# VH-VL binders against Netrin-A (NetA): the designs that were tried, part 21

Target 1, 267 residues: Netrin-A (NetA), of Drosophila melanogaster (Fruit fly) (q24567r46to312)
Amino acid sequence: EPRACIPDFVNAAYDAPVVASSTCGSSGAQRYCEYQDHERSCHTCDMTDPLRSFPARSLTDLNNSNNVTCWRSEPVTGSGDNVTLTLSLGKKFELTYVILQLCPHAPRPDSMVIYKSTDHGLSWQPFQFFSSQCRRLFGRPARQSTGRHNEHEARCSDVTRPLVSRIAFSTLEGRPSSRDLDSSPVLQDWVTATDIRVVFHRLQRPDPQALLSLEAGGATDLASGKYSVPLANGPAGNNIEANLGGDVATSGSGLHYAISDFSVGGR
Short names: E, the ipSAE of ESMFold2; O, the ipSAE of ESMFold2 at other seeds; V2, 0.75 times the mean of E and O plus 0.25 times the DockQ between their complexes.

## First folded at step 9 (VH-VL; framework fv_iluzanebart)

Design q2 (from m3 with light chain D32E; at its last look DockQ between E and O 0.78; V2 from the best seeds 0.00; counts 0 for: pae O 3.1 > 2)
Fold by ESMFold2, look of step 9:
Structure q2 (fold): chain C 267 residues (1-267), chain A 121 residues (1-121), chain B 107 residues (1-107)
Amino acid sequence: as target 1 above (267 residues)
Amino acid sequence: EVQLVQSGAEVKKPGESLKISCKGSGYSFTSYWIGWVRQMPGKGLEWMGIIYPGDSDTRYSPSFQGQVTISADKSISTAYLQWSSLKASDTAMYFCARRDYGDYGYYMDVWGQGTLVTVSS
Amino acid sequence: EIVMTQSPATLSVSPGERATLSCRASQSVSSELAWFQQKPGQAPRLLIYGASTRATGIPARFSGSGSGTEFTLTISSLQPEDFAVYYCQQYYNWPYTFGQGTKVDIK
C-alpha cells in the first residue's frame, strides 16, 4: 500500500508569544533567593537591566548547557494569586508533549494545571494536572488508569517522584487509541490546541534539613509563600501550607518559579 | 493602521429587521475574534457575542443567545449584527471590537466608532 | 460567568489630585484585566491591559495594579481631560464581562 508522508513534529513553542502573570523585577529591582545544598543564595532581578532580567521570552528561546536563560516569577506569597503562563501557538497543532524545564537550583512546582484552548484562547479545558495532592486539590486520583471510554480526559500525576529538572506531559501516553491516532477523531481532538495555559498553584517546600541552615529572616521569607510539604514516609502524609508564624517578607526575597524552557511538540 | 468602521445610525420601528455592519481593514480579518458590545442609554457596556471569521465559530453571552445573530463575510472583511424583529428595548449604541491574539495577549485592542440604533413607534 | 464589581460609582477629584478606582472579580482572572476610558458619544479607549501594562499612547499618569480578584486604576495627577467613565473588563474566560463603570468628575 502507498505510504503517506507524515510531517515531523516540531517545537511549536519556539519563538511563540508567551505572557506571564508575574515576572521578577517588572516593577523595580527585586531580590530573589535559591537553595542549593542546604544553603540560601540571593540575587537581584531588574527588568531594566539585561544582565539581571528574566523575561517570559526566555521560555521560548534557545537554551544550552552553557547559556541557560530563565523566566522567573516574583517570589510566591501566601496571599498572592496563582502564577500563570499563557502560550499562543498561532494555529491549530496536534500536540505530542508539553515540557517545562526548570532553571538550575529552582524549586520544583508541586501543584499545577496545564490547560489547552482550541479556540485561540477564548475558552480553556484541563489538559493535565500535576500535584502531590491530586485528590485534595483537584478531586482526581493519582495515576488513574485510562480505558477507551475516558482516554480523552485529563489525568493527575504525582510530582513527588521525579528528581529530574523537568516537568513533562505526554499527550498520548497510556491512551489505547493512540496506537492509530489517524483513525481516532476523539484523540485527534484531544491533542489539538491553539494555545496552552499553565497555572502554578504551589511550590514544593525545601527539605527539612535545608530549613535548619536558615536564619530567622530566611524562614520568614518561606513562611510567606504558598508551598506544599512532600508526603511523609508512611501510608499517608500531610501536604499542607506550613505555618511558621513568620512576618511577611517586605523584600520579596522568598522562593519563586523559575523555568528555562517551555516546549510544545506539535505538527 | 488597523481599523474597524461601522455602518451609520439607524432609526427603526418595532418589529422591523435590521443588519448593521463592521468592516475591518489593515489586518488579516480571518485571524482575529471580532465581537459586539451593547450600551443602552445611560448604562454600561455589555458583551453580546463574538465570532471568529476564519471558520465562523460564534459564541453568545447568555443573555443574548437567541436574541441576535452575529455573522461575518470574510470576502469583504465585514462582521454583522442582525435582529429579525426589533424591540424598543433594542435602542442602544452598538460597538464592534477586535480581540488581539498572541503577541499582546487577548485584550480588545481596536474598537469601531459605534452605531446608534433607535427603535421607536 | 465572572462578575466584575467597580467602586465607587462616582468619584469627585480635584485637578492635580490622585484618583484611585477599584475593580473586583468574583473569581480569579489572573492578570487578564483591561481598563477602558469612555467619554460621552465615543467608543471605549483602552488604557491598561494585562492589569498593569499601559496601552500605546496612554500618558504615564495612568497606572494599573493587581492580580487575581482585586485591581486598581490610578491616575496620579488628574487632568481636566480625564473626566470620563472608566470600565474594567476581564478577558480571562468567555463570556467577557465589564464592571458597571466608575464616573470620574473633576471638582
Scores: ipSAE 0.521, ipTM 0.789, lowest interface PAE 2.7, mean pLDDT 82
Fold by ESMFold2 at other seeds, look of step 9:
Structure q2 (fold): chain C 267 residues (1-267), chain A 121 residues (1-121), chain B 107 residues (1-107)
Amino acid sequence: as target 1 above (267 residues)
Amino acid sequence: EVQLVQSGAEVKKPGESLKISCKGSGYSFTSYWIGWVRQMPGKGLEWMGIIYPGDSDTRYSPSFQGQVTISADKSISTAYLQWSSLKASDTAMYFCARRDYGDYGYYMDVWGQGTLVTVSS
Amino acid sequence: EIVMTQSPATLSVSPGERATLSCRASQSVSSELAWFQQKPGQAPRLLIYGASTRATGIPARFSGSGSGTEFTLTISSLQPEDFAVYYCQQYYNWPYTFGQGTKVDIK
């Protein structure tokens, strides 16, 4: 009978320090929005109010299905910087996975990079790229596996294609020497880290019809009325695409990053 | 209480060697980066380099690479900044600082009181 | 390396007035930016880290803002003891770098 491979690991991120470059409500009360189907629900975050606070410590605290805790970034603008999460593991671990669990109804990240450090956060190297545009944005093909000659290199995955609630990186999947790790100093170095940094570059714009259309294989259209993300100051005849280049529409939509769990399997 | 205590002021002549110290207390010395910052008279702050005493990993800012030696003795919780041959242009105040990690990020949270090094005559 | 540029070089402000200091990075440093206060003959004193978080024991009149490449330190009601030089410093990536400083002169 087939069995799921269950690696020996602990969640090295549990109660580990996490710093976010942006947290909703840290610059004063802010509006953020959740999207489900055609339903938009907007709320206020404020770091001075515990009931409306979404701090980075929520990423590594205990979660349960009845009391999901979230970190939320400030609403994303085109004039703003990328959003960064930095996790300190406290010692060297050999890592097997890095997982980010999205909060319910959160807009999905489109483009992001996971970096690692082996020098306690002093310097960083790419660990995994994610994007719907791997070649355009990162100069890398979207691929799931690597040959023996470059199995120590970061790959780019198109996790935005599957409609899932989490973003997962398996450090050894598709790397031939993983079955004999003891004989691969290069791959042993590859999985070793003291810190993890996640840089979010771009959100996937919510489109309830696009979610259903992509599942059915249909084209993505923004022609709708009541439930779409507002588009402001678009060029004539180009207000349908979610790829509006203005910062105003993005900042007004309440779009933000929202993560409930930041897990790192290590030993 | 977390503290960094530096060695006392030094008056030296060009060509002499010098080793100044920074002793850490009240924390696990081997678990934090310790760095050195120079301030020339009337000038701003400049990072020189940084060391992780746990494994002696040492990094220098480019303009200080090869100009000084940074080291640590973890058995006595002390970091060092050393010149093999001082120049008059080494006259400055030198600070050590601890880099935090974890809940508060990677900022410099604790500073030594400074060591004035004067090189003349 | 990442160049940090502060402006103005000198700022003359009367007690009770608001002082605004600027710091610009040559490339994004995310929110990994600290502000320090330094008085003559003393070690730098940490005021703000993470661009906007006050360090322990720092009076509420000090506040920081910004992300990416543009940052601001604000002293909302300047006190006589705030006469000092202020430095910004990025700690996003080694080598860490300071701005050249802004001297705040109390009128």
Scores: ipSAE 0.474, ipTM 0.760, lowest interface PAE 3.1, mean pLDDT 81
ESMFold2 (binder alone), look of step 9: mean pLDDT 91; pTM 0.925

Design q3 (from m3 with heavy chain G105S; at its last look DockQ between E and O 0.84; V2 from the best seeds 0.00; counts 0 for: pae O 6.2 > 2)
Fold by ESMFold2, look of step 10:
Structure q3 (fold): chain C 267 residues (1-267), chain A 121 residues (1-121), chain B 107 residues (1-107)
Amino acid sequence: as target 1 above (267 residues)
Amino acid sequence: EVQLVQSGAEVKKPGESLKISCKGSGYSFTSYWIGWVRQMPGKGLEWMGIIYPGDSDTRYSPSFQGQVTISADKSISTAYLQWSSLKASDTAMYFCARRDYGDYSYYMDVWGQGTLVTVSS
Amino acid sequence: EIVMTQSPATLSVSPGERATLSCRASQSVSSDLAWFQQKPGQAPRLLIYGASTRATGIPARFSGSGSGTEFTLTISSLQPEDFAVYYCQQYYNWPYTFGQGTKVDIK
């Protein structure tokens, strides 16, 4: 008896073009810093030197099992714009997940948005929000209730727990009609995309002790709202923006976005 | 080589209809957005609208919605800009442009030579 | 709709001097900004895309910078053939929009 074959899900991002709005070393040699425990380690990126180059193609290339390849943004400053990654899938896919793998010792993003396009990058709609400050930054409640009336809407999640090295979005999780996707035109449209755009708004700051090694300029960056800090005596995972004195004028923390893999599951 | 070749200059009277063309060659016509840009005499560039010939998805800038029709015939790799009733204020240079897609997506990488439309009594 | 505002409207410079053109967006367009050069009777010519990447065949004297809402085009040593009108255009989201143009005139 002939039976219909269900297409396998693949990593639709493999070898797909990715464009980053910011890449470390693209405008000449730059300093970037990594933080782990109470240790700061700073290095130089330079796009002209392959050994110190961290291009966007590292996000979707074939990983070398001997070396993890990274894309790294320019260091984040208080006056700088958000950082974006744009991935072109080439055709319509029904997506099941979007995953960003952090590089070793990378600062974790605190606030970011995943957008999708169904019209080959002409227009964009929100797909998923992540933030410790969902209401303040994105005008959305954290842990929004999910039912059939809002199962096609982007939600905001707090994924700031420090031990997780990946940021993952499951497109159908918690959406009631997903059990009968073939009978839901709304969810079929919801999971369909030709392009994905990730916009990073803010970094989660590293361990407070390691951060104290920053110059006064780094403290100014914290005041600019490009970083969030955990509440010192609050519940785990809470963050607040640091309010610093108006006399802190310079920036130079070396904090940046660093991603080793950008995966998109789809068919 | 990727090329966009537009139809020749037009001289028309108010109230007449007009359809100008933009023929693409050297690439997969159905895989790229093609748009139209107006430039009135002595003025800047204005986006009118854009079409994806693969499925005919068509979008207009707000000022041009309902004022013109953008279409494509993928069998001959040609996009069109059409007026049902021309006005003297439609006198302008009209360019078509292809939107790139891929590694450096979304910028306009190839332009037609322009079609001058003159509408006068 | 994202409004692109260019300044100055006209820039008078002598050959060999530096020209700096500004473009501001009403909201962030990330780095999805292009610069075009246009001479009378010609189609626009792409100079810069991605805010800072020179298109193929564009001389090194042209450079772009900026992200978010503020962008600049710099011509480091202006040549006689560079007198033209320059437009910025955002392609971050539809509808795409041009700035009103900056005319670079010989002083």
Scores: ipSAE 0.595, ipTM 0.829, lowest interface PAE 2.3, mean pLDDT 82
Fold by ESMFold2 at other seeds, look of step 9:
Structure q3 (fold): chain C 267 residues (1-267), chain A 121 residues (1-121), chain B 107 residues (1-107)
Amino acid sequence: as target 1 above (267 residues)
Amino acid sequence: EVQLVQSGAEVKKPGESLKISCKGSGYSFTSYWIGWVRQMPGKGLEWMGIIYPGDSDTRYSPSFQGQVTISADKSISTAYLQWSSLKASDTAMYFCARRDYGDYSYYMDVWGQGTLVTVSS
Amino acid sequence: EIVMTQSPATLSVSPGERATLSCRASQSVSSDLAWFQQKPGQAPRLLIYGASTRATGIPARFSGSGSGTEFTLTISSLQPEDFAVYYCQQYYNWPYTFGQGTKVDIK
């Protein structure tokens, strides 16, 4: 009798419903900005215009290098409200990975949490933490070593170290019983989920020079001395980073979360 | 289309048992959480508990744990709220509600009409 | 448990005027916030879900706003049939919780 040639896992997120707590242009036209190197470019989003809409369904559609589709949040101001993505898988899956692919030139998240549910979204438990400040923000050491006593617990990883365009969580990496998963009820429960929730807490700072172009009148104005910008190599307390103590550099910057793919490997 | 129909009003004495029902129709009963909300006379709404009929996973709000029993019979698409020994303080209106799942948020999208339970000595 | 606090407890408004109701959560519930209307002797009626999305068949005079911990329901031109008690409810995480209600009296 021929055996079925079915792979052990699939992208369980493909075409699954996603709810975002914030979507650019949902309340009318808004301005968002992208950052690359020392350049900032700003654009308009508007959910009533299909050519300028960035809906949550873009997270779980098909993407390729020729037609990258994005979900974009409303611009953030840093004053309190988190941005949340909630993905319903529809049934129980054993998960091997959760991956968020950043949109081209997207501002990078600094702090975020992946939660999972095993009860169809009724209750949630932490699955993975990401932050440049794991201990301060989440009370967890960065890159905690895993033994049998904590192989069923969420860990925290520093997203600023991987300079890649995606944020990836491998559910079984570094967990001692993973090679014997069929005999580990603890890890079987650990990888099981019906829903995934991602909570974004903070964005990384963009390039300071790109932000300063908003404040300054231009290179000519800087050369002429019309705009007082502290020298980068001056005394302590007058460099660019020290003088960006207010919210003005983040406010009006057009910073937002932008994700092109939300992938969940499962079976 | 989607409906929750509750059993009729009840008048009881303290110490009596009671089981009230909530019948779902027009949807896959086993694929949605369904729960119970109490409203005491002149008071607000409070969650009692919720059940997933597909596997009978049942959760209670802390103040109702051990006070009532929530169950479901998926063969007849019916959820139940049950007391083994009623108290006068159980006098209230009781609603069942279905939790949406899928393309929209996890909000309560369908409500039963309510069952008035009166317990007086 | 996430505590939901509504204010004011009672709001008296003339027909045609705007009513603004507040709901505060003890911790962030993102946008997983619903508003219900309840008239005496009736089941609650869903008005708003997702903090700001109007349920099907709800008049445009009802609108919701907010996220995180602070939420608002606005009735832009109050009609006599809008006399009712209004509840907010978070559904971010179990146990789900209601606010204590705001009674809207039509003057």
Scores: ipSAE 0.609, ipTM 0.834, lowest interface PAE 2.3, mean pLDDT 83
ESMFold2, look of step 9: ipSAE 0.588; ipTM 0.826
ESMFold2 (binder alone), look of step 9: mean pLDDT 90; pTM 0.915
ESMFold2 (binder alone), look of step 10: mean pLDDT 91; pTM 0.917
ESMFold2 at other seeds, look of step 10: ipSAE 0.197; ipTM 0.654

Design q4 (from m3 with light chain N93D; at its last look DockQ between E and O 0.02; V2 from the best seeds 0.00; counts 0 for: pae E 17.2 > 2, placed apart)
Fold by ESMFold2 at other seeds, look of step 9:
Structure q4 (fold): chain C 267 residues (1-267), chain A 121 residues (1-121), chain B 107 residues (1-107)
Amino acid sequence: as target 1 above (267 residues)
Amino acid sequence: EVQLVQSGAEVKKPGESLKISCKGSGYSFTSYWIGWVRQMPGKGLEWMGIIYPGDSDTRYSPSFQGQVTISADKSISTAYLQWSSLKASDTAMYFCARRDYGDYGYYMDVWGQGTLVTVSS
Amino acid sequence: EIVMTQSPATLSVSPGERATLSCRASQSVSSDLAWFQQKPGQAPRLLIYGASTRATGIPARFSGSGSGTEFTLTISSLQPEDFAVYYCQQYYDWPYTFGQGTKVDIK
């Protein structure tokens, strides 16, 4: 297809308005924690301090290429908390992809849904499901094959198995009429959106060995300014006391969503 | 300052037509949904419908579809609610409201002062 | 359409005490839930949006919580100016819908 006759695809999310339902530090200083294989590190977010601020605008900031800037949600607790990102494209676009790039050391989402709107955010339709439990949580098989009768339907993917730091949805992948999109009103409608909403349902569980393996490490991680907090009922020296029981040992305080780039290919 | 200023109170007879207005100022009128909420005497709030003045996309709640007309004139930053034939049951307070968006989602952030419509014989 | 149900219909509370208002949705509305206060003869006033975020200028005694289908508005130390009718509203999907209201009266 000639390039001059078809508009180039662009990142329609660049500098577009984005709204998060939760942002770390928005109501005062908060603590958040990152988990790696054998380590937990906790830090402070505060929206009044630019050096510790993780606003939603970081999701569409072009400067991500040279410096990783992050949006971070408030810590999630109490199973089932949903966090949303809503991106307003400003007009109708035909979309080819939606990509979320995780921040360094961010826990990976386990279950999430991408929705789209064609009426400037008034109503929403499922666009893509992601989960390690597609059938249980969303009633859909993982990686469902698509024919012409269902090529306009949202599918579910198990993104917890890829070992990469991004979550990607290709809007036309595996859809038979995509080879002749100009002749398919169904797929033209399928890829059209004015807004994208991502709903995060749950994070991947932390590695339990990360809490037990700190003793085996060589030098401590003191040079970076990282710190570890006691769980519940700790001594007075470190006083994060969000939980006295319940899920504190299994969920760990400070788990949160952290995304460095929210990009949307469209024309 | 963002403001919505509604037209004044109306006293009408059944069968008469009526068009009430809501003028927005201090913001880009075409970039925000604006809608109408009815409150019957002594009752709660009901969404009637909304309009996006930028492209005139208009949506009605099911119970008001075909009962009223919502329109906008973007050249004068004004939204309208219109009846072709009023009924006594249209007696109510009518509010316009703007839907805003920000870091924490969508919300009705600016309301007009209300227009009391009284329909009686 | 999504039905919002508020309880109680009327709540009698003494000044200085805590008031707790409930709102239930007929299906999940995620966190797309707002609370409004309305006094007689006035337009509704936005208190809370996003289920838990206070609108600009709203005193800290107002707080919201909940997600999915169950939501709560709490007034931690009721003031004389807080006696009003309170409405929840979902904005998850059109048509947007209000609860029927909870009237907070002086006990």
Scores: ipSAE 0.006, ipTM 0.573, lowest interface PAE 9.6, mean pLDDT 80
Fold by ESMFold2, look of step 9:
Structure q4 (fold): chain C 267 residues (1-267), chain A 121 residues (1-121), chain B 107 residues (1-107)
Amino acid sequence: as target 1 above (267 residues)
Amino acid sequence: EVQLVQSGAEVKKPGESLKISCKGSGYSFTSYWIGWVRQMPGKGLEWMGIIYPGDSDTRYSPSFQGQVTISADKSISTAYLQWSSLKASDTAMYFCARRDYGDYGYYMDVWGQGTLVTVSS
Amino acid sequence: EIVMTQSPATLSVSPGERATLSCRASQSVSSDLAWFQQKPGQAPRLLIYGASTRATGIPARFSGSGSGTEFTLTISSLQPEDFAVYYCQQYYDWPYTFGQGTKVDIK
């Protein structure tokens, strides 16, 4: 049952312009890798070949489970800038959700930030943080809800797991004044946006079997700071032991960000 | 090349205001926390606070809360540390530093050259 | 906040000899521990992060070890340019805190 008796929200992102800071194959053919059933497999991307291209427009086009279209970043390196997606909505919307659907077999993000703008991309504020290392990476505790004094603030959530196929942010969940949005100017401003920017910071470390394949093909990528590791005696979180590798090298694992749908519920 | 360049040395009297700067270049300024570290003459290093320039989220160490203001102007990639009323005890070297995120944590990987602030009557 | 305690306060070591510096945390910081070198009139220089990983360009004579609450920086063959003050810093939880420093005097 819907939370309120109001018109259904639309996907404000459908066919909206999206700019990616990195796209696999933009500067010539590149090798990218993924894993399935703990096995690593690698392929070629090339923006000059439509059958091997993964452009940003795939994020907001029509998708379904049987003919998934993907945007893919260039493989992640330890020295590279963070990968970003910037979505322009064209006008102010009151947003209820932001959802990123992972491509099949894609490496999974661990740490990322969703930003919003209300001035058509001139300035940005955090909307949601995601990380297994909320406190360590973003200086914020993991939280599911707020009190009234801070219900207009971005939270950090640890919702990224190897089995999760999508990353979802509900803009009003756990915020006390959300029950009566019309009487809360603070939350009305909170949900309003003209643009959404996603900044990817880290990928999750692969399963142990995939790690063996990764070690054979790019062990030094683990030292780059672009990957998180699970704790031996606890859930993934803000506690990390030293990784398996030492120095950073240019030998890449081929792992990258891959998203099939970037949807935004709004009115 | 990632760089942090700080404003020059300052000589001030007690009670005066001061704002010192730290300009970042060679990276996405709004995507990294940047902070201020104090070193009193002959003493060790102390964190004062950090700011995320993308949204101005600012955190202070408890002993500096309310004593200084940390801010940023993302349009010119510059962070600031400011006092409304300097004390002689504010005489120190002040460093800015960028917080990087590493494969098993994050650490201060890039430092400014330091700004010496001298407060004397 | 997490208190970092370094020992000794001053360490006198002849060139070519081994120097060992200790750092203890008041609670576990996992491996979120960095070592910095600071020479007079200069900004701190990152040596080690993640308790044991050398930063880019740091000579192999510098090594770090430890986890939890006890950490060690070792300089295996002290060089004249290693005269400096060394600080440990935890970055496990805010506020980040430094140890009080260990001054290495080369004799």
Scores: ipSAE 0.000, ipTM 0.394, lowest interface PAE 17.2, mean pLDDT 78
ESMFold2 (binder alone), look of step 9: mean pLDDT 91; pTM 0.920

